# Designs tried in a protein design chat: VHH binders against o26223. Part 178

Target 1, 191 residues: o26223
Amino acid sequence: MKLLWTSQHIKVTVHIDGKVSKMDVLEAIKTRRSIRKYQDREVPEELIDKILDAAMCGPSAVDERPWHFIVVRNREMLEKIPEVHPYGAMVKDAPVAIIVCCDSSLEKIPGFWVQDCSIASQNILLAAHSLGLGAVWTGVYPLEDRVEGIRRLFSIPEHVIPFSVIPLGYPAENPGTRDLFDPDRIHLEKW

## First folded at step 12 (VHH)

Design w10 (framework vhh_8pnl_2)
Fold by ESMFold2-Fast, scan of step 12:
Structure w10 (fold): chain B 191 residues (1-191), chain A 120 residues (1-120)
Amino acid sequence: as target 1 above (191 residues)
Amino acid sequence: QGQLVESGGGLVQPGGSLRLSCADAGFTFSSYAMAWYRQAPGKERELVARIYSGGSTNYADFVKGRFTISRDNAKSTLYLQMNSLKPEDTAMYYCAARPFGSYIDYDTYWGQGTRVTVSA
């Protein structure tokens, strides 16, 4: 059967609290905020599938696409993440988290996997936001204590590098939108 | 998430001094970049001073030479020493914390504020 998450299956509509998400790309980029407080409400599998499809659609150096994803819904496992990740306290309160990983065996050009996994992580944040969810990227790589802690907790093999932990859920906070445009960082013709 | 609690505000005469404290009851204070912001009546909230986990500091031009930001990681406490206070320094002063070492721009954690009034 054909994949429901592609443009070929536009008839499969994702609803968020009875509404279809209509946020355009620029609006999503400009209004996305880090969300660390979540409603006590489960995220449907259909939305996770949409988010992961978007994550895999990012550009990748020489099309290596080294990303793998672990979806964590188990409450006991979510509660253990703060023990190995000092800035992951909010993860225990999230209904789900996605761990973005790099399979180093898929790397075709040395070092670009960091950029590839960064792109995948950002796509998760933007896709979640566009679907009415909130998320935050908690950094793992290149902090060796966090990398090894997450690896051991989720039985990740040595050739796979945990890159980020992204808790997500329906937002229970609204920090508002930031005005970040700084023309002093734009140089014409030369530095 | 940590709770930030400011103290040390009060009423002082022009030219006087106050020392503000901000206690962090939450996670890893020593890894956070810490800042003092203020909001005067009718104005937007503005940065006063910032101190990074490594001890480097930045100051707003309007407080340079008068205010000193410092931190005590063992006590999980941030300080602002305010000297030569002016009526223009009258504001609610807020402690803010931001995780260091994140690849994402984390939202700033805020305290409830402490009031400073400089009046003759």
Scores: ipSAE 0.000, ipTM 0.110, lowest interface PAE 16.1, mean pLDDT 82

Design w100 (framework vhh_7nfr_2)
Fold by ESMFold2-Fast, scan of step 12:
Structure w100 (fold): chain B 191 residues (1-191), chain A 121 residues (1-121)
Amino acid sequence: as target 1 above (191 residues)
Amino acid sequence: QVQLQESGGGLVQPGGSLRLSCAASGFTFDDYAMSWVRQAPGEGREWVSSISWSGGSTYYADSVKGRFTIARDNVKNTLYLLMDSLKSDDTAVYYCARRPKHSYISYFDLWGQGTQVTVSS
């Protein structure tokens, strides 16, 4: 990674290794795995921008789009997440994490924000995978202790609900792919 | 040898009946769902019917429902297609096909050689 700074309108020009993974949609869906071990390597801002753009392209109930995102790169803050999230130990070793939040003031139909934020979270995982990164969804909502812990740690206002914490980085593990198709879960015409 | 071998095809008049058989060998037959797929002259492959590994569930294309019956004998490792009220549109090569455990209905991993059914006067 090479950073170049320019003038009063600070522009960061990032030179990244120029070849990205190319996957069709079905390949991305079928080969995405939860990644919990990351290289000690910075993720360029341009890739985070692409991931967040993809997150906001998900469908939402009545087009309410209640999602907000916190991008965390600060090492001290990442190291504090496991204190309030017992299954978030891997977050401290990630170069960046995205916290998916619901702004309840944007909710048009009660309760569907959970589905909306789930869709945004999955889009983050798929977009990260398509760009050669690894990520994992760590659950926050509906566990009250985690919700309050994350809220306090990141100064999240009361009308905003932290939904998930998604650490991401260049993968330092390869768990392989899974064969998850189960025809017993498909019912024709009736249960 | 893992294989499927069809028999029972032939020439029949419209309104007639035929019984196709498919003998399976080299694998555990009752672990797999089985299907019949046909290919008419100048057309692509068309799925006709499927049966679950136990024989407890059967499925039919709308074009053959009520006229064809799929059945299996897990003791004899044989799949059947009983065809009644045959029409000229049923003229095709009929293939026995094995469905992998992880494929619903549109993918098959083993095929027979096919048997010709001709419905004509």
Scores: ipSAE 0.000, ipTM 0.082, lowest interface PAE 19.2, mean pLDDT 84

Design w101 (framework vhh_7nfr_2)
Fold by ESMFold2-Fast, scan of step 12:
Structure w101 (fold): chain B 191 residues (1-191), chain A 120 residues (1-120)
Amino acid sequence: as target 1 above (191 residues)
Amino acid sequence: QVQLQESGGGLVQPGGSLRLSCAASGFTFSNYWMSWVRQAPGEGREWVSSINSGGSSTYYADSVKGRFTIARDNVKNTLYLLMDSLKSDDTAVYYCARYPLYSTKGFDYWGQGTQVTVSS
């Protein structure tokens, strides 16, 4: 929500219709797909706030919650991401991207920050999908060149590790659904 | 050029105490987790203790918990291991190691080690 002024100095609070799909958790998990093509349409700030709220609600090893987030809307900055992340080409076409970071000074158990930031990243993808947006997880960690490239591009301090770059927007593609259930990967009682 | 230099090892009797130090240079020490790792003769490396970049969180192997204390001084760029109630099983070379969270190889820099011998 933002305040708008009319020509008569009337303050109007614009409520963005937050119509969420009536998608339960299992439906969201099973139907979420990586989306790499986006409409030329702004994502409202209130939806980004909802997504980040969901990201921070993930479980974290000994409740360390080491995640920090950079929200990138600046077109020039988005266009520079492919220079340091070659498989992040779709980011330049997205209206917004979220960079998931780990503040290493908040880590309590060695190595669990990777799982913590993975959980935060997946929550971003699920929350975006539930709100009618599309997103894709582009990997940064553990590829050292991408970590350093993203760190330099966004002035990230050395004690903070960029983990993933997640472009998001209204989908301009609709990938087919997948049936991935494989009973051969389920072992009863023993291997 | 990253350098880690341990000191403070030596011969002690069972039940004795030692303080190990590790002087760090060539990097921003306050930005890194630091660890102590030991290696006894004929055995593999055993992780002993870790401390986060700010010094507020410390972790210990079950074998040393309650007897060892890890600490750091980010002004002096120095890591410490305070070892109390030493046992013969604590005999090992003790290494100071830097733990980079963005590395998939674990520890990226090691000191040359300092020998701790617990013997009568």
Scores: ipSAE 0.000, ipTM 0.131, lowest interface PAE 15.6, mean pLDDT 83

Design w102 (framework vhh_7nfr_2)
Fold by ESMFold2-Fast, scan of step 12:
Structure w102 (fold): chain B 191 residues (1-191), chain A 121 residues (1-121)
Amino acid sequence: as target 1 above (191 residues)
Amino acid sequence: QVQLQESGGGLVQPGGSLRLSCAASGFTFSTYEMSWVRQAPGEGREWVSSISSGGSYTYYADSVKGRFTIARDNVKNTLYLLMDSLKSDDTAVYYCAKRGKLSWIPYMDVWGQGTQVTVSS
C-alpha cells in the first residue's frame, strides 16, 4: 500500500504494509469519541508503533519533547491500574494501554511539559481513531495520589511524572456524534 | 543468553516450497513480535514478514504476499516461514529477528545466524 503526503511545494510518497486511513484530519477530530468498551482482540504492535510515532510528532515548548511512553499489555498489570486510578476501571478490559510520562530532566522551560504531554496524549487518541481503534484519556496528573500510585506500580523514577493512562483497543461501542460548535465563544477583533 | 537459530533452508526449483524454522531461547518468546528478514547476494537487508506476539496479526512485504505464510508456536518457542511458489528473486539468506525498539521502521535488536535459500534450476 501507499501513503501520500502533499503540501503546496512538497510531495512525499511512502509505501507501507498497512491499511491507509480513509479519514481526513478534520473528520478525525470531529468524530473521535472516548471509547471505554473494547473487543477481545489483540492490537498489532505495528499499529501501536504508528500511534507512538504520531504522539512524538507534536509540537513541544522550545522543542523539549519530554515525553516517554510505557506500553502495557500484561493483563495482571492492566488489572492493577484501577486500584490506583479510581476512574480507570475500563483499563482492565483493554488489550493494551499507553502511559504517557514526562522526563523532567528533559524540560527546558518550567511547567510547559503539561502542554507537551497533553499534545502527545491527544495525538494518541486521534491516531488510534484514524486506525479504527478506540481509546480514552484517563487523567493522572495533577492528582498527586494517582501520580504516585502509577509511578510505584510501574517502577517509574522520581524525576519522571506519569501524565495520562490511555487504554485502547478495537471499539465495542459506537457513541453518536456531538455538535460542540459554539459561536458565542468566538470574538471578532475584541471581546 | 538470547539465541535465535534458523533452519530449513536449501536448494529448491522455481515454483517449489520450503519451510523455515527459528528456535528461540533465552527470553520470553511469547511477549515479542517476531520477524523474518532476508539479504540477497550484493543487496541490503529486506524485511519479509512479521507476526504479533500472540500470533493474531501477520504482515507481509508486497513481494511475498500470497506466497509466504508466517506462523509461530509460543509453546515450542518456534517461529516459522512457509514459502510457496518460490522465485529466483527469493534467493537470499533468511534471518529470524526479534523486534527491538518501537518505531516507524521496524528495528530488530537480535538476529539469528541465518539460513540460505537458493532458488535455481
Scores: ipSAE 0.000, ipTM 0.115, lowest interface PAE 17.7, mean pLDDT 82

Design w103 (framework vhh_7aqx_2)
Fold by ESMFold2-Fast, scan of step 12:
Structure w103 (fold): chain B 191 residues (1-191), chain A 121 residues (1-121)
Amino acid sequence: as target 1 above (191 residues)
Amino acid sequence: QVQLQESGGGLVQAGGSLRLSCTTSGRTFSSYAFSWFRQAPGEEREFVGAISWSGGSTDYADSVKGRFTISRDNAKNTFYLQMNSLKTEDTAVYYCAAKTSYIPYSAYDYWGQGTQVTVSS
């Protein structure tokens, strides 16, 4: 139906800290913050689908698109993540988490999957923010104990590498914005 | 830089036990994660088990869970595969492999030459 095609071009209205606003790409990038406190409120499956669609739209080396995603809503499983990821304590309080994985069998150029999965992870964070959700990137790769802990917990096969765990939900905190522009890091023509 | 050599393979009866060892030579044993793989005649190489660089994490293929145990001994620069309740379908050439923590799992840096395990009925 025509409705399926028009939905891809509908302007997204963003809910930020209880307010409804329209956000352009630059504003989304500048105002996205790591959110570690979530409301006790379910995230609709439709929003997760939109976030995952955005994650898969990132560029990848030689278009290898090695990413796979695990969506975790089970409370018992979310509560076990801090046992294998000491700095992932907030995950147990999130209504949902996305685990970004690399299927190494899809890799065409060795080593570039790290960049590919980083791009997918950042797209998840930006898409969540644009949809009125908060999220945080908790690092898994390259920390061997976290990689193997997450693999064991979620029955991830050996040819697949868990890269990041991203809890998300409706924000229960507002950290405010930061001015991070540093012109000393910009070099003209040469170093 | 790191060399791997398997030992402990041989002929065993079904229901028996066997322990494979992988001895490493190189600079820093404790910086590597280790795995066992196997390849049966006419089959592809398959994962058997892994142990992390810290020894804090172990993983196993479903076919061997509860029967096989992987362990490491940093003082001896050796890691092991303890195989219990052996089945005829466990017959294969067993390979040990090593990687650094920062290399993808698809890119095992070092491999042994393999040791034959034959399980008879």
Scores: ipSAE 0.000, ipTM 0.095, lowest interface PAE 20.3, mean pLDDT 82

Design w104 (framework vhh_7aqx_2)
Fold by ESMFold2-Fast, scan of step 12:
Formats: structure tokens, sequence, C-alpha cells
Structure w104 (fold): chain B 191 residues (1-191), chain A 121 residues (1-121)
């Protein structure tokens, strides 16, 4: 099979052809919401590639980029996720999920991989939103039972840490807008 | 003062065998799980094998499965990588690593300095 995506230092390049959202960065950040209800529609491989490209563009501590991603489309596997993640019931109804992982062998500064994987997770959510999809971050780390459940389910090696499970699809809900700006949380020059 | 020190590296011909050792100090050995990683010139560091804190489970990279065996000796505060049927592509610096066995989540807390393995044709 001809592969566009490999783990042998080959980077995926996807040509957009004008199918992306016209949303600016601030609009994307302010209007993104957690989406837990999905249409029964497949997400094209092209959109997943764009989302993962965006995920890998996040800053990381000392440029360690410890991220690895598992893309799950198999219905039987998606249906097993709620068995090991009690608050992940919506995953079984999603057409696809991305598991964000940290390869601890790539970590250069102890503990910063959590921030690195948080950044990658947020970029997945923003990219999905900009492409007309909905997604939600379901927490795995730092809950030991969820980490080990997901590790066993997807045969994840001991040195790799599953961080989050992000189901995504075309949204079947539209939560209202929020304005969360609170000037009392801003301190000038000192606390 | 936790230390991990590799030994047993060197030059070997393809088809040969080497046993790497990682001697540890500064912690209670039986409270830790252990792994081996390697890094070839110009490549990223990659996982090789792991052994649980109880010694009851092991895991290996697909490229070494069936050829390499990880083991531990609690009495000697040492763990090993037995490398059989060595190939030229196994040439790399090999690193040992340790994490608490109570941490099901953790990055490795401690790393060795690395030992060179060179496999000639």
Amino acid sequence: as target 1 above (191 residues)
Amino acid sequence: QVQLQESGGGLVQAGGSLRLSCTTSGFTFSDYAFSWFRQAPGEEREFVGAISGSGGSTDYADSVKGRFTISRDNAKNTFYLQMNSLKTEDTAVYYCAARPKTSYIGSYDYWGQGTQVTVSS
C-alpha cells in the first residue's frame, strides 16, 4: 500500500484546496466548545491529517516534542473505551478518536511533557473546530486507573503515557456562546 | 545520589551476542521498574525493552522481539539486556532507565550515561 503517513521521519503534507474554515484565530479560540454529540458521518482522512499537523505545531519545553498519536476508527475499539474511562461514554458514538500520548524517551526536562501534551490536545480541539468538526478532551492522565486501562486496550508500551482521548466528528449539538473575560483576574505590575 | 551505570557494550560481529548490565545505587532496587532505550547516529532515542517492578511482565520493541531479553537480579541491584542474533542495525548507544513501580504513569526518573554497541558485518 502507498502510504502518505509513516513513522520513519516522514512528515505528512496535505494540500487544503480551500476547504478550511475562514475563522480567524481569536474567533476560533472564543467560539470553540466541547462537543459530545456527533453525526453518524465519517471524518475524511484529509481532515485528520490537518488536525494532527496542527497538533505537532505547538510549542514544547526545550523543543522536546514528545507527542505520539493513536488514531482510532475501529468501532469495536471505540466501544471499549468507556469500559476503561468512566466519563468517556460519548467516545463510542464518535466516528473517530485521537489518543494523545507522550513518549517519555523524548522528554528533556522532567514533568514538562504534561504541558506539551496539553498544548497538543488544545491544538487538536482548535483545529477540529476551525474545520467544522466538534471534539472534546476526555482526561486520562493523571488518573492511574485510566492510564493503565487505555495502555492495555491499545497495547501502549510502558515508556509511553496516554494523556488524553479526544473523540471528534461533525457536531450534532450547538452549545451557546460564553463571555468569560474577568478583569479581576488581571493584576498590573504586582499581585 | 541515585546512579545508573551501563556496562557490557563493545564491538561484536553480526550474528553474535552481548549482555548489557545496568548497576544501580541510591534507591531500593525492588521498588523500581526498568527499561532499555537506544539511539543510533542521526536517529531519535527509541524504546528497546522493559521489565516490571515485580519482574512478572516484560515488553519489547517489535524490531528486537525474540532476539533480546530483559531480566533483573534484585540481590545484585542490577538489570540486564541479553542481545542475541545481533544485526548491524542494532548499532547504537544503549541507555538504561528506571521509574518507581508505584508510578503507572511516569516518565523515567533516572537514566544511565549510555554504552556504545557496535555490530560489524
Scores: ipSAE 0.000, ipTM 0.170, lowest interface PAE 18.0, mean pLDDT 84

Design w105 (framework vhh_7aqx_2)
Fold by ESMFold2-Fast, scan of step 12:
Order: C-alpha cells, then sequence, then structure tokens
Structure w105 (fold): chain B 191 residues (1-191), chain A 123 residues (1-123)
C-alpha cells in the first residue's frame, strides 16, 4: 500500500532504457472522471480480475476486509438495475457492472465497513481508469429503498449489505479536465 | 525497552519452506496483536498476515493464503510465520509488527516494528 501525503517527488516507474513504463499515480487520480457512456465492447475477464485484485488491496480497519463483489454481465439483469436505482440509468448501457457488498458477519469493528467498502469502490474506479476503462460510482448505501431493491434483484442475503454499483466499460465520452485545488480548504497549524 | 527481532530468514529454493520468528520484549505480549509485512525490491511494504491479540482469528493476504500460517506462543513471547510452497515472488524483506489489541493493513497503526529479515527464493 501507498502512504498518504508523501512530501516526495512524483514516483515514476521506468525500464532500464529510462522510458516511462506505467501510469503516474497522481496523474491517474487527477484525470479520473465519472464515465457514464460506454462503447459497445466487451471488457475482458482479465481486466476485471485485475480491477478486483486492486479493490481487495485497500487498507481495512482491523484487517476485517468485509467486502464481497458481484460481477454482472447479464444484459437482462443490468437492464433491471435502473428500476431499483433511479440514478443508475447508465448501468443498462454498460457491458459490465460490479456491485460492492459488505458481509456484516466479517465485521470486527462496528461501522468501519462503510470506510472499507468506500476504499474498495475508489480502488475499482482508479484501477479501471489506469487500464483505459471508464467507470462511475452509483450510491446504494445508506438509501434503504436502493439497498433492499438491489438485495432482492441479486438474491443478496440479509447479513450482506450492497454498498455501491459501479458500471464500467471502454469510455464513449471524454469529459474535460478538472481544476479542483482550493487553497482556502487548507489551514496551517490551526483552523 | 521494547524490541521486536526477526529470525529465520535466508535463501531457499522454490517449493521449499521457511519459518520466521519474531521474538519480543519490553511489553505485555498477551495484550498485543501481531502482523507480518514484507517489502520486495522497488515495491511498497505490503501486508502478509495477522493474528489477533486473543489468538482466535487470523487473516492473510490473498497471495499467501493457504501457503503461509501465522501463530503465536505467549509463553515464549514469540510469534511465527510458517511459509510453505515458496515462490520466487515471495522474495522480500519480512517485518514483524505489534499493535495493542489492534491489527490493520496500515503500517502507521502498529506500535512496534522489527528491523526486517531477508527472504530470498531462488528458482
Amino acid sequence: as target 1 above (191 residues)
Amino acid sequence: QVQLQESGGGLVQAGGSLRLSCTTSGFTFDDYAFSWFRQAPGEEREFVGAISWSGDSTDYADSVKGRFTISRDNAKNTFYLQMNSLKTEDTAVYYCAAGRKYTSYLPSKYDYWGQGTQVTVSS
């Protein structure tokens, strides 16, 4: 895992010849955008495996790692998601979606599963972006109607809580850059 | 003074086994949870496995699950990492860590650390 707030130069991975071989982390973070329009192309299983591997590498409070993932490729199932998730209309047009879930039976510290599943969701978004895919986080928890709708649609047990639905695919849109740095949000030494 | 000291590292061939030990002193061993982390050349320090302060639960990174086993011996103030079916990818410096009744994937959450022991797996 990487540490937050390293006051070091941007890390670059290079081959012996000095060429950049991998995506820069800061660039990946700054250029990731929510993508809601997808090409009519299949996402290879190998890329989904890499994304889920990255999701599971996130830090977790007391190492509880309560996350479970449902990978949905079935068109009929993807088309039903907007019926129980009003802001998930784009999911029906995605070639695949990942549902991030919490198995509450694995929870060791009450309430930290929300942070754990948020970290896993963000890692999915960043990993997808680094692999040339686009994705968007659509919220499920803590909205009771969405939680129960998704649970019923995917036969999720009562002790498991659906947290987010993340459609992904090759992007069919290219939103511009964001300049979100706001120095007024930074306080030195005191508020 | 609080100290954690690794031992048992070294050179081993792929498919072989090693047992790492972490001997501790200077604190009440029974009050602490223990973890192993490793750092391969050019990589970040990564979580390997953990055992709770009660000894009732263990947790492992997916890459080592089924091959590595963490255990603790409260009478000897020592905890262990049994490494079986070693792969060249397991080559790293292995660090032991102690957290007061708390384990985490985050290195910053651990109170005490060993200095590290080198494990090299040759093909």
Scores: ipSAE 0.000, ipTM 0.074, lowest interface PAE 23.0, mean pLDDT 83

Design w106 (framework vhh_7aqx_2)
Fold by ESMFold2-Fast, scan of step 12:
Structure w106 (fold): chain B 191 residues (1-191), chain A 122 residues (1-122)
Amino acid sequence: as target 1 above (191 residues)
Amino acid sequence: QVQLQESGGGLVQAGGSLRLSCTTSGRTFSNYAFSWFRQAPGEEREFVGAISSSGGSTDYADSVKGRFTISRDNAKNTFYLQMNSLKTEDTAVYYCAAYPIYSTKPSAYDYWGQGTQVTVSS
């Protein structure tokens, strides 16, 4: 199934266990929350493929698209992540995690890969949310100990930099909506 | 600053070829990565192809891969888009863009050409 576009607004329609979910882009952005508790239920490979398709559609500096992704479903490997990432305890309880990486050999403009991988990470979070899943971004780069720990754990080559670890699954928590709009942070014409 | 000027657009029959040129003015041509974008009527601007500052790396949109080739000539301060096996869906205004490899700005592209129309008829 592909993304469906309408003339009036963007819609994403997916089928999960016979259910149809509809969410427009603004709704997805406004209602996405970090989810750290997951049901003991596997995420279908089809949904992971849709999420990674969305991740790779992000803009990147000079269209360098330096991202690579590692999909981790192995329970033993997921359980080792908290040993190298102190704030990644929830990862061991997730059915799957995506590691967002930068292949430095694909970098066309020095340093912008961080922004590129940030965009890919956010797209993963938004796509997961739109598909009825929950996810959270756990930071790896630029913390050297985490970068080297994740590199070693997943046999990541030296020219590839692990950027983030994103556990995801069907949510087992429902944090409420937040009203984060602050007009004092908007300046017209000048600071 | 760098200024960009496209040339080589026009009307062509499906299956034909066109070569677009983007000539830059100013110094430091070798300090820029270059890209081509296109915009069809009523559509968003989309990426077509890119070439690194060294010329050692190129990248293409899936829709044009195998048909289009981007290249650069540092001696002429010009970069090119060779368009082969043109299709009616390639009809668009084509823009060249430049990104300084030592940019401190968050935006990827600060320098754009005026655009050149490519029309592919059946």
Scores: ipSAE 0.000, ipTM 0.071, lowest interface PAE 23.8, mean pLDDT 82

Design w107 (framework vhh_7aqx_2)
Fold by ESMFold2-Fast, scan of step 12:
Structure w107 (fold): chain B 191 residues (1-191), chain A 120 residues (1-120)
Amino acid sequence: as target 1 above (191 residues)
Amino acid sequence: QVQLQESGGGLVQAGGSLRLSCTTSGLTFSSYTFSWFRQAPGEEREFVGAITWSGGYTDYADSVKGRFTISRDNAKNTFYLQMNSLKTEDTAVYYCAAGKHSWISPYDYWGQGTQVTVSS
């Protein structure tokens, strides 16, 4: 095996409040944290559009791309999410949440929609982070009571499955970064 | 100020051995992954070998496996490349490099290089 790293980076440039910031892709991945406390600030629609564009760029099994997204800004609706999602209390305090859904009518290969929607959810988290926002993935699928509750709350059709609820906003906390690399989990050529 | 300094290069006959040393200053030695690279005239710089911050993992280029050994001495803030069974094709300037405690991380610091010449 060859270990090759020559200090070359892929860099991302983001415009935030008239300022330009640069974030290496690896930096974004390594420094993203779950954020559950948000400033009382509206998130511009332009940033939500960029996040959803990134979400749809993920790979998808046999290119089925079964994801649909619900953008929730209405405070009354955000305040009802904790009633059907016990660990979603932070959602009521977020300025916006994205619900990631699977349209089962678009599924071409059984079961892979879970991977597709997981990829979309992670892309939302990374894109939000790169844009100076904080977000957290709150699980819906495969917990049947949460799936049913979210479906009823947002009038989601029976052929569509809510997968995750991701509140996001400008962060009001900084939990710091973590060093999670563990070389003992890497096996060369065989286990 | 962080510095990496190579030593131990020189002229050696094919089949011989050399040990290169890289002494470091200004960094927390035990937190860094260390590597050796080499560059022959007119060629790209290529990877030779690496040792992780823990010392628990080493990696080598296919061309040097079984002949070269990388090691580290945390008490001396120094790491080494033991080169055995040298070939004329091993002639190059050898560079030491340090990267933060991930063996796949970018190399933050580089030495100036030391010339190794292997004659037949």
Scores: ipSAE 0.000, ipTM 0.084, lowest interface PAE 19.5, mean pLDDT 83

Design w108 (framework vhh_gefurulimab)
Fold by ESMFold2-Fast, scan of step 12:
Structure w108 (fold): chain B 191 residues (1-191), chain A 119 residues (1-119)
Amino acid sequence: as target 1 above (191 residues)
Amino acid sequence: EVQLVESGGGLVKPGGSLRLSCAASGRTFSSYAAAWFRQAPGKEREFVSAISWGGSTTYADSVKGRFTISRDNAKNSLYLQMNSLRAEDTAVYYCAAKTSYIPYTYDYWGQGTLVTVSS
């Protein structure tokens, strides 16, 4: 609770439970967890737009920005993803999923699209977390059967490669944060 | 550098069989993984079958049990044996290959061969 004085009337600024507050970058990075359980609640379109804007702000090799995104809200389509992705069972319960794709025609330097799409995927996870949502990266590339399965389900052209499927929604679980800092993995000046 | 040329397409009656061939030039066939795709008028290109460097095969659900993909490295050729053909199998069939290890990027495509299942 915060009190702000005006003239003869005391104005009280009240923080309402459940509203998203701003999170600093380091806090977002350290507290983001994979979320696989979602509330039965739709994600507003404006939040998806913010997440995709953040995804496209990632660095890419020689600024090739090869990513394309498919936003999936159709329940029947979400329910078919586990049939072609063995570790995507949670997708059927999510209100929405984003499929991160590479348009190979936009690739300027061979092979770096993998790193580019990884960066976009991570930005989706961080942006979702900062907005009060939960998400998880389910891997598609480089597993050929999953790539082809997702391509067939979503009518993806052959020059486009599905890279990851990221279900997201309001979290229905709250895993604790992890302390992962390990100084033994830091080498000074040489190995 | 790799050129793919399909052959074996044609008109066939429902319930009939047809064998498609794909001949590769420029590199030995053992240097790539390969697949068959098809496209019917007004439809997106659809996966049919693939064979990996290790010889593992995969099939679209619509063709499982009816189609068989195979390769002959000595003849530098890829085949698709199509049995129990249906009207819905009518499409232009494309041979595709990749000579790189970039997964699922098909670097080379043939011109296609028309398969019509009718009458």
Scores: ipSAE 0.000, ipTM 0.077, lowest interface PAE 22.3, mean pLDDT 82

Design w109 (framework vhh_gefurulimab)
Fold by ESMFold2-Fast, scan of step 12:
Parts: sequence; C-alpha cells; structure tokens
Structure w109 (fold): chain B 191 residues (1-191), chain A 120 residues (1-120)
Amino acid sequence: as target 1 above (191 residues)
Amino acid sequence: EVQLVESGGGLVKPGGSLRLSCAASGFTFSNYAAAWFRQAPGKEREFVSAIYSGGSTTYADSVKGRFTISRDNAKNSLYLQMNSLRAEDTAVYYCAARPKTSYLGQYDYWGQGTLVTVSS
C-alpha cells in the first residue's frame, strides 16, 4: 500500500503595515526575511503539515527525494540545540523547529543531496512566511561538529545527515524588506 | 484498544449523494486529526479529505466543492458528505486518525474500509 497526497491550493493572507492582503508567489519571495524573535504562541499542527507538504514538493536530482524531517516542540530539546549549534541561540525561544535531514541511502547521484535539502529548506521558509509565520535557516552541514552534535542530540543514525535547523513561530519582529536587485550580476549573451 | 469503524457505503447512481460515518473508540478522539482516504481497484490509496484537531479542513482537488468532512467530538465520530457522485468516486473509503502531535500527514490508526460503488 502507498499513501498518495495531492497538494491543495493554500489561500494566504498577510498582515502588512496594518493591512491584510493576499500574498502572491513573487511577493512571498521578495518579502520573506529571516525571523529570530517569536511570540510566546503555539504554532498549530495544521500549519506544520502545510509547511512539510510544501517542503516535499521541491525538485530533487533524478527524483531521489532524500529528505527526512524531525519536528521538535519539546522545550527541553529546543533548549539543548544552542549547546551543539553556536549560532542557533534563537532556537530555544521558538515554539517549534524543523530539522531537515538527508537519508544517504536514498541518494542516487553523489553530492546532489545538498541541493535537494537546500530546496526543501527554502520551501519551508517560503511556506512559513506565506502562512504568517517567521523562520530562519541555521546551518548545520557542512560543519562536522554541528552535524555530529545534532545527530547525537536527536538519535539520528549514521546514514542520515542533519542539514539545517529551522526554528519558526509567529514573528515578534519586522526587520522590513530589502532591495537586493543588482543588475551588475546579469550578463546578456556573454560574460 | 484503538478502533475506527466505517459505515454508510453502498451502491448509488451518478449524481447521487451518500454520507459516510466513522466511529472512533479506545482513544480521546478530540485530540486527533482525522481523514478520509480511498482506494479504487488496481490503484494506490489516495487522500480525500482531512479535518484537524483545531477544526480546519483540507480537500483533494478531485472532490473539492462536492464532498464535506465534519466531526462530532461528543459522539467520537467523523463524517464525509458526498454529493454529485461520479463513477470515478468508486472505491473503498477508509477512516484514519493521528495524534495532535503527529506531523507529515502520517496516520497511525486506520479503519477496515467501506465500499462505495457509483454505477448506473
């Protein structure tokens, strides 16, 4: 038996500068910011389901889909992440975190799992933003001390590689948007 | 101890309506998300609709606007109202449940299924 899930259209509304608007894809991409301060408010399981569904919809090399996810809500476990991830201090203040992992036994093309897990991580960030949440990607791979620290903390087997830790919650900060367009990085027809 | 029992399946003509029920026992149903899945002959099991512990609902594109999922926590029951039925809706329909703390759409508890046949 195999479970088949069909992705459904998600209706998104965003509160921006006192206004509520429906966020299109380009707006979501342009306005997503790293959020490191969260409200003391639980994230419903329904939103986590939507985020994980979106994460699995990313493309992967030869359709290998090597990703696995650990959802962490336990306060004591969230508080231990900064002990093994020096730049993950904000994780202890988040109501939930998602750990993106690669199951190396599912890898079909050597090395492309990094791109696969990067795509899944970015989809988590965009989906969270589209649902009114804030999140930040904290790097684990390729820093071996962090990889082994996270592996040990969450009992991750040796053939599975923790890639990123993404805390998320309702945002308690608004850093504003950035204008990152740089035409000097665009070359027409040749360098 | 955990049990899910579906009922309400049967033979119905195209364009007709049918209401499925699922009775839950052995656990606190209100703490669980619940869903309907179906499996047509020769095909894999597919998602139909879900209702989360918080009350929000989701539907597969193929049934959206025609089917309505609902729950009655006092009666430990899940329902699926099926309207405008089509031959392609013919399948065994399964009730499924997962704890509030369970993610990934994975369902730990399953019923035995109820057959719905849409045919003239």
Scores: ipSAE 0.007, ipTM 0.362, lowest interface PAE 9.2, mean pLDDT 86

